# VH-VL binders against Translin-1 (tsn1): the designs that were tried, part 44

Target 1, 220 residues: Translin-1 (tsn1), of Schizosaccharomyces pombe (q9p7v3)
Amino acid sequence: MNKSIFIQLQDQIDKEHSIREKLTAEVDLLDEKLRVLQLLLANCEQNLENQEEILEALEIIKSKTRGLAELASNFPYYKYNGVWDRSIQKVVYLYLLASWTGRLDKSLRPTYSLLSLSEVGQILQVPVFPEESTFHLSIEQYLHAVLSLCSELARQSVNSVISGNYHIPFEALNTIQKVHSSFQVLSLKNDSLRRHFDGLKYDLKRSEDVVYDLRIHKLV
Key: E = the ipSAE of ESMFold2; O = the ipSAE of OpenDDE; V2 = 0.75 times the mean of E and O plus 0.25 times the DockQ between their complexes.

## First folded at step 19 (VH-VL; framework fv_praluzatamab)

Design x4 (from x1 with heavy chain W103F; at its last look DockQ between E and O 0.02; V2 from the best seeds 0.00; counts 0 for: pae E 16.7 > 2, placed apart)
Fold by OpenDDE, look of step 19:
Structure x4 (fold): chain C 220 residues (1-220), chain A 120 residues (1-120), chain B 112 residues (1-112)
Amino acid sequence: as target 1 above (220 residues)
Amino acid sequence: QITLKESGPTLVKPTQTLTLTCTFSGFSLSTKGVGVGWIRQPPGKALEWLANIYWYKNKYYSPSLKSRLTITKDTSKNQVVLTITNVDPVDTATYYCARSRYFTFDFDYWGQGTLVTVSS
Amino acid sequence: DIVMTQSPLSLPVTPGEPASISCRSSQSLLYSYDYNYLYWYLQKPGQSPQLLIYLGSDRAKGVPDRFSGSGSGTDFTLKISRVEAEDVGVYYCMQADETPYTFGQGTKLEIK
């Protein structure tokens, strides 16, 4: 066997590793900003004063995501998507949350609705539903993000009651119910998604409990 | 005592815009859990829900009429306004505004209603 | 849309006798913890509708105890234990489980 074959293989391995390192570096930078935004949005109902910081974080994340998209577009998507999948999922999640809570822009108007994958793509100015060889927001990333949103909404519904925002639990429940119903009609092929979806029933229950409590006690 | 009263034109021509105002007393749209809804009833027919507005920003419309309906509130005046664009004779009905309790989702107080006739 | 179906559509009753009106929904109106988003309204002749029953079984303020609501899921019943002359009018069931809120056809109660 010609040793040259192994040299060529090693060269390819090195090239792939170099690419992964470059991508990872960008993702790491993105992750840092995602942590900041997540913290900002964790208590968004209580801190309207941090809206400027939220908007700044959103813009930075958008920029970094676009940068990643540009870099990643030079390489086969299917080969390297593992490097950024979780991070991009989080990006989508945070934008969904920002939109739902009315923190996506200066209007401070909650929508209490879900952005579509296409809408998220439009906002981030990154491709959706393209050829699999190019960087894009995937359906899987979006679905995970939606489920993550539901968990967060269930959590925030409790906090909203404490803060006296008694309508939020109802909106949260409505959203979670719709998501739950919608997912039931999906043919999920991904084990990770199935597991994540299985957790939704608990979020739904939590949200229902909050609403039930409000109804029984007629707090409003 | 809670009262609601509808006001607006009683006669509207087809394709025109109908604007109805609900003036209420005894409650405020600044109160959490409170809203106002519009329900109409064609002569001799059943009731039809049109739209709801609440103390917060959420507005709800009948999907079949959403493109033609706009509901707004003036909390300071205790008024809710419903606009219906491009009216047709089929929109002839008695229009009611009613107080809506958000948590129970019922209409517990109703206005007297105003008959609106759409005719050329 | 959720379709509400009432029966009967006409209900002649002798004063003092009981009356019963059925309302069926095309979908379950049951919410968690046994709440049903079903409501009953009475529209007396020449008047606006008035709330009788909310959440399936709770009597609205000022409503006589001769009125009662029962049922769960898709099948609901309004009962009047002893019909009085003042009970004449059209009864409507309504669902608020989802938008649009939808009403039944109405049941016209008349005195024989």
Scores: ipSAE 0.015, ipTM 0.538, lowest interface PAE 7.5, mean pLDDT 91
Fold by ESMFold2, look of step 19:
Structure x4 (fold): chain C 220 residues (1-220), chain A 120 residues (1-120), chain B 112 residues (1-112)
Amino acid sequence: as target 1 above (220 residues)
Amino acid sequence: QITLKESGPTLVKPTQTLTLTCTFSGFSLSTKGVGVGWIRQPPGKALEWLANIYWYKNKYYSPSLKSRLTITKDTSKNQVVLTITNVDPVDTATYYCARSRYFTFDFDYWGQGTLVTVSS
Amino acid sequence: DIVMTQSPLSLPVTPGEPASISCRSSQSLLYSYDYNYLYWYLQKPGQSPQLLIYLGSDRAKGVPDRFSGSGSGTDFTLKISRVEAEDVGVYYCMQADETPYTFGQGTKLEIK
């Protein structure tokens, strides 16, 4: 009987554990910065003086995302991508939100527009759709991020009325409507993505109600 | 240590303007992410949020009261001032000021409160 | 306005036993499916409120680990694993997802 096979199996187990621990540590550091930016952008319509803080957080997140991409590219993508998947969805979402709200410098799109997956990749300087199974932004990450954006736009639409920014609800509705119609032509076979999309109708209704109330009360 | 203290009149007549001052120590409104809010509690009733002001002078008001409320700060004196115009007996309450953290939107340190009675 | 509904409104407990307080919001407090803008405060008799839990489940500084917050979306729970005499008072949940920030009606916890 040959015992060297079991020694090789233990070495592989230890190696995979070490890789996963290193990737998780980097993702945890990224997540700390994502929390900061998320809170800054949640109130950016109400706080016009936080622009420097937003730009600083965006640069830190870009740097950490590129650092994660460099580390992760040394390993098989589909074996380890579950480690960063949710956090990268959040990176994409926050860049979409920063661009939409006019808080992202060097955006490739005007305010109130959606960045494409390719444009997000260009801004972050990370690949999309790579052929070699290396770190990249995935279609599913982008689609989840777009849906998360719509939820936040519906929320900010309600709050913008309170602050007297009555044009925000119309821009939010326009964006949510475009996303809704675009998703209806997609074949969503991923259960997680389909469940996320199912919630979009509530964001749409909430945004529509705000615009209706503004028109009835002649606030626009 | 962080402390906040409310001051102002204890009795105010209807239609008058109520002015409340929050004086605090142990923190400054020049610190990023820091603010002060006002919450009131009518006798025997639940808490009611009124207004917040943060380090950049960004202000949030309860929408139903916005036309009657003004919140301001004096960073050099460590003071925040709330005014409520045209008071009536329903404004009778204990008024609290509290430190707020912008990134979490909580109220983590509260003053002792001051009871204001609005009566003819 | 987001309505916050607490249950029960009165909670007599025996010292050393667990306690559980429910809070339900009239709409989701989940921000970008990751965070809940939900907070728990304790107002002891004759005192100002004090923060216990922020963002749904994070314990405030100095709060004992027998207090825990859980839940997401519209349904939230505050648990006290073993009630002590110092825990008596009125517990309020609060939302900060949209203005006006609103509180529940309160749950009075008292020792039997």
Scores: ipSAE 0.000, ipTM 0.443, lowest interface PAE 16.7, mean pLDDT 86
ESMFold2 (binder alone), look of step 19: mean pLDDT 93; pTM 0.953

Design x5 (from w3 with heavy chain R31T D57K Y106D, light chain L97D; at its last look DockQ between E and O 0.02; V2 from the best seeds 0.00; counts 0 for: pae E 15.7 > 2, off the site)
Fold by OpenDDE, look of step 19:
Structure x5 (fold): chain C 220 residues (1-220), chain A 120 residues (1-120), chain B 112 residues (1-112)
Amino acid sequence: as target 1 above (220 residues)
Amino acid sequence: QITLKESGPTLVKPTQTLTLTCTFSGFSLSTKGVGVGWIRQPPGKALEWLANIYWYKNKYYSPSLKSRLTITKDTSKNQVVLTITNVDPVDTATYYCAHSRYFTWDFDYWGQGTLVTVSS
Amino acid sequence: DIVMTQSPLSLPVTPGEPASISCRSSQSLLYSYDYNYLYWYLQKPGQSPQLLIYLGSDRAKGVPDRFSGSGSGTDFTLKISRVEAEDVGVYYCMQADQTPRTFGQGTKLEIK
């Protein structure tokens, strides 16, 4: 066997590695900004004064996501999507949360609803249903993000009670219930997603408990 | 003192839209935990819940009548309006609006009720 | 929908005697902390319903202590320790555990 064949293989390995490194570098930058936004949105009801920072973070994340999309579009999606899947999932999650809590724009009006995958794509200006070879927001990423949102809503529902916002638990519960019902009709093929979905039961229970506690304790 | 009063037509023709207004005093729909519900009672029959609206945006409808029911509020006027589309003689009933406590989920104050007859 | 079933439907009572009305739900109304989303209303003749008992056992404001609610899960009871003439009317149980809220058939209490 000609040793040259292995040289060629090594060359390909090196090329792939180089691509992964480039993508990883972009994802790392994105992740840094995601951490900031996550912290900002974690206590969003208590710090309306941070809205400008939130909007700035959203714009930066949008820009970085688009940059990543442009870079990634030069390469086969399914070969390299492992590099950014979790990060992009988090991007989607944070935008869902921002929208749900009314932090997505200057209106400061909560929607208490879920952005669709298409809507998120529109906001981020990235494709959602392109050819398989191009960068896009995947259904799996979106679904994971939705589940993450539910967990966060369950958490925030408790905090809202402490803050005297007694309508939030209801809205949270309503959203989680809808998500739960919707997921039940989906044929989930991904083990990770199935496991994540199993956690939704707990979130639902938590939200229910909060709402019922309010009712039982006759809080007004 | 909490008071509620229902107003609207007492006679409606089939297929028409029934619009009932609940005017209340002694409370405000801007107050947390406060709501208004509609309950009807056909002559000589039991009570039937129709819809609820609360201080926030929460609205509840009877599933069987949801497609025909719309409940709205005017907080500034202390009014809640219930509309029922495509009425039928079976909708003949005394209609009550009631003060509703969200966190106890009951009706603690009721209006006097208004009898609505659906007839051609 | 949760079906509420009252018994009896007619209840003649001698003044001063106790009365008891049963209400059964097709599903459990019990939730956390042993509270039940069960309510009792009285509709006196020619009047609007008035709340007697909420959350299964709590007496509404202004309701005499001769009225009491008990039960849990699917079986509930309204008791009147000493029936008075003013207690005449139709009693309804209502559940609010699930939407829609549903009422029982009503129990007509009359004086013998």
Scores: ipSAE 0.020, ipTM 0.559, lowest interface PAE 4.8, mean pLDDT 91
Fold by ESMFold2, look of step 19:
Structure x5 (fold): chain C 220 residues (1-220), chain A 120 residues (1-120), chain B 112 residues (1-112)
Amino acid sequence: as target 1 above (220 residues)
Amino acid sequence: QITLKESGPTLVKPTQTLTLTCTFSGFSLSTKGVGVGWIRQPPGKALEWLANIYWYKNKYYSPSLKSRLTITKDTSKNQVVLTITNVDPVDTATYYCAHSRYFTWDFDYWGQGTLVTVSS
Amino acid sequence: DIVMTQSPLSLPVTPGEPASISCRSSQSLLYSYDYNYLYWYLQKPGQSPQLLIYLGSDRAKGVPDRFSGSGSGTDFTLKISRVEAEDVGVYYCMQADQTPRTFGQGTKLEIK
């Protein structure tokens, strides 16, 4: 083998490592902001006083996501998309949760429904169905985010009972049931997504138990 | 600091009703996420779950024994009571009560157990 | 009812050596790909059971780091990295995915 070939390969390896480091640094900054928003939304059903903090965190995450999209557009999508994949899943998840709980804007009016992938892309101002394989929100990221939303709604249902907000468990169950029915008609070939979906039955069971207990309590 | 203690008869005759009391300290059944369960262990055999009760009055029973079991609580006395009707020698076991966490579905603190023998 | 099957039923060990106990469920216990409704208990001689591991892999309060739980779906393992004399007793796995909650038959860990 010609030694010049290996010198050129090493130069390319170094360039790709530098690109990955740059992307990872930006993703790490985004992840820090995602942790803040997740904490703010964890018990938000009882706490309206943190709404301005939530709106600020949402705007910071939108700005960071847009910045990542711009940086990533300079490099081949398929080589580097694994760097941000899980972080972008979490961006989508937190926007779904903020919308469901009424925290996406100052209206404080829960939608109790699912933003579509297209609506999330519109809000974040990032592509969903690009003509080229460039930075975008993927269907897989969205589906994982929807499943994560169901887990969180099941968890929050218990706290809503303690606070006296008895309608939230019924809305959560309705959402989880609709997601469960919708996913059953999908052909899920991705192992990670299929395993995530297989766990939805536990969210459903937990949410059903809360609603059952409320019905018995209110009827007797 | 969580402690539980089972009390009740050590000997009962077939067809009688067995009443077991769990007296506990270090927690309250008014606390969110808190419950008490009953588990039994026949001599030399594996553990068998019987029933749980949680802070929000939710009760869960082993389906095979449901018609014979009743679990109740007295939050002011820090007590949970299990009754088993129409006992028979197969009900001979050490009976445990245990603290249960609703969100994780486990039994994280157990009482010392009380042996109940059912014989004629 | 979900049947829980443990292996081995008897496990003689030398102190300081590792030990491993297997538990198989008749149906999947997976809540999500991250955790399972699977629990491990130790019943020391003459004592009540104590919780070691909950939700597949989380150690209970006060349980030493030498105990670890792993596995997913239907196959689970409890490992003891360095067996001590105080670890003798009967180990039970339990599932809480479906009512009734059910336990394995037990694995008796003894010092050789």
Scores: ipSAE 0.000, ipTM 0.444, lowest interface PAE 15.7, mean pLDDT 86
ESMFold2 (binder alone), look of step 19: mean pLDDT 93; pTM 0.947

Design x6 (from x1 with light chain Y101W; at its last look DockQ between E and O 0.02; V2 from the best seeds 0.00; counts 0 for: pae E 16.0 > 2, grease 19.4 > 18.9, placed apart)
Fold by OpenDDE, look of step 19:
Structure x6 (fold): chain C 220 residues (1-220), chain A 120 residues (1-120), chain B 112 residues (1-112)
Amino acid sequence: as target 1 above (220 residues)
Amino acid sequence: QITLKESGPTLVKPTQTLTLTCTFSGFSLSTKGVGVGWIRQPPGKALEWLANIYWYKNKYYSPSLKSRLTITKDTSKNQVVLTITNVDPVDTATYYCARSRYWTFDFDYWGQGTLVTVSS
Amino acid sequence: DIVMTQSPLSLPVTPGEPASISCRSSQSLLYSYDYNYLYWYLQKPGQSPQLLIYLGSDRAKGVPDRFSGSGSGTDFTLKISRVEAEDVGVYYCMQADETPWTFGQGTKLEIK
């Protein structure tokens, strides 16, 4: 066996490793910012004073995501997407949440609706549905993000009742119901996504319970 | 007794901004679950919902008119204001404000309405 | 948008006789399996609309018991057991399940 063949393989391994390291470094930076934004949005209905910080965080995340996209575009998507999939999913999730709660811009107007994948792509200025060889927001990432949003909405629904914002549970339930119905028509092939979707039933039930309680007590 | 009354110009020129004020009594927008909505009715036609505002910060707009509509409230004055930008003759209608109950989303008390004509 | 379709559009009725108005929605108005966000309004001649029925079947305050709402999902009915002269006007169904909230075309009830 020609030792040269193995040397060549090792060189390739080293190159791939180097690429992964570079990508990981960028993702790590992104993750730090994501943690900040997640904390800011955790109880955003109770703290309108932090809107400037939220907007700043959103812009930073946008910038970091775009930077990652640019770097990643130099490499085959399918080979390296594992490095950023979860982080990008979280990016999408947080933007969905910000939009839903009216924290995406200075208007402070809740939409109580879902941004589409295309809309998220437009906001982040990153490609959606491109060739598989280039960086893009994937459908799977988006779907995971939507499910994560539902979980968060269920959580915030409960908290909103405590704070006296009785309209939130209703809106949350409406959104979760729509998501649930929409997912039922999808052919999910990804096991991870299927498992995540199974959790939606619980979120739906939780939200329903909150709404029913509000009705029983005639709080709204 | 709950009452609502619409006020504003009865004649507006095309491209201008229409500002309507709803003054109400017998209830407050500080009360949880309470809101005010605007509904219009062109002469001889059906009702059309425009926008709602509630005790909290949540607002609802007709999507087709969202870009032209703004609804605001002054809780201290018991007033709700609707602005419609870039009006057109098709916006000619009787405009109603009505109390809306959140959760049920019904309009249980209505103003008498004000006819607004858009004409050059 | 959810389209609300009323029938008939014109309803001549003899006093004392029953009346029935149908309202169909382009999609289900059932929410949480318990409530329908369907409403009935009456606009008497020269007056503002007034609420008759909310959530499909609940009678608004002050509304006579001769009025009743029924139905679920996409098909709804307003019934008047015995029509009176004061019941003359245009009846509208409305949905508030999804924005924009939309009204039917209206049904004009007249006395024969």
Scores: ipSAE 0.006, ipTM 0.517, lowest interface PAE 10.7, mean pLDDT 90
Fold by ESMFold2, look of step 19:
Structure x6 (fold): chain C 220 residues (1-220), chain A 120 residues (1-120), chain B 112 residues (1-112)
Amino acid sequence: as target 1 above (220 residues)
Amino acid sequence: QITLKESGPTLVKPTQTLTLTCTFSGFSLSTKGVGVGWIRQPPGKALEWLANIYWYKNKYYSPSLKSRLTITKDTSKNQVVLTITNVDPVDTATYYCARSRYWTFDFDYWGQGTLVTVSS
Amino acid sequence: DIVMTQSPLSLPVTPGEPASISCRSSQSLLYSYDYNYLYWYLQKPGQSPQLLIYLGSDRAKGVPDRFSGSGSGTDFTLKISRVEAEDVGVYYCMQADETPWTFGQGTKLEIK
């Protein structure tokens, strides 16, 4: 019989697989650099000597994110965006963390605040709204990144106490509380995002416990 | 070289208070980021976490046992003490102390354990 | 309390063959993108436990690279690529996401 239709289907499958492999290879290179930056930021209050390494890692990640954006622009965005979605969430998350902790530039001045989605897009030189089917930072990626930041801030509150900075746990709690309140105003349609937000209460509780321990220790 | 060793009574009567001492060497609780925890294992059963104490005096207790547990430290003697009040035969177990890393909450070095039997 | 469920409870293996132990938590242990508050310990016969894997997948100091931890959220696996005779004992998973920190029931690995 006539197998030309099935040969055409197989050719399309092979083409899409080739595109995904090309995109995945670029994402894998980005992921390697994300692991490096994550480690550098994990204990950054204790190690100010690593600031040049952090700035270098940020620039490499920015360059690789733009390279991914250029490669991805040759293909339909929504067909392939699943390839980079988690990695781009992590790019946004690490830039939020670098800003909050004062590691985004040489000033070493913590902002204790969230960069906006627009500010992250400007820093990465990547579009932030889906005006068309081009590579962009999505609102969902940003919101997931904000929630991941809160988890990390709760963890780092302990480290700041060890360093004698009793201000940082209060700033972490303040940030997590503001995120919690702001998300309650949002209409979250995405099931994954709602489940991530539902977990924020554990970060809030852990941050509250650090502040509580500080108050008990100081009062006793 | 990091070592920990548990000491205390091997036999205790119900309703009494059990006091266990962890003596360690190769690290100090004056070192930032470390602590000591207590874990017990009833004969033939799984491990059960009891309490942790860290360098900055942060203490964590198993919630169901908190009213009976007290964990303290003496940094100059390299000792951590666990007290369990009003013991019962269900408290029969091998008791371990272990070093804990504060940021990971793991137990990376363990003592050899001491068996405590609670019996009339 | 977070319940940790291990499978299998008994695992006979031949030296040189791979082994796999599963651990399932009653709620997510994911703290951030890459970190899970999940740990693996080995208790060799007559000995105290020793740490193998922390934070889901990181190998403790001195642990051979034939041991690997994987998984995220609620489902975790400890793999031994080539079991050696010295690997016998009881394997426990533990979570430290929420107090009380809890252990699985244990998996006894035996040489057959």
Scores: ipSAE 0.000, ipTM 0.437, lowest interface PAE 16.0, mean pLDDT 86
ESMFold2 (binder alone), look of step 19: mean pLDDT 93; pTM 0.951

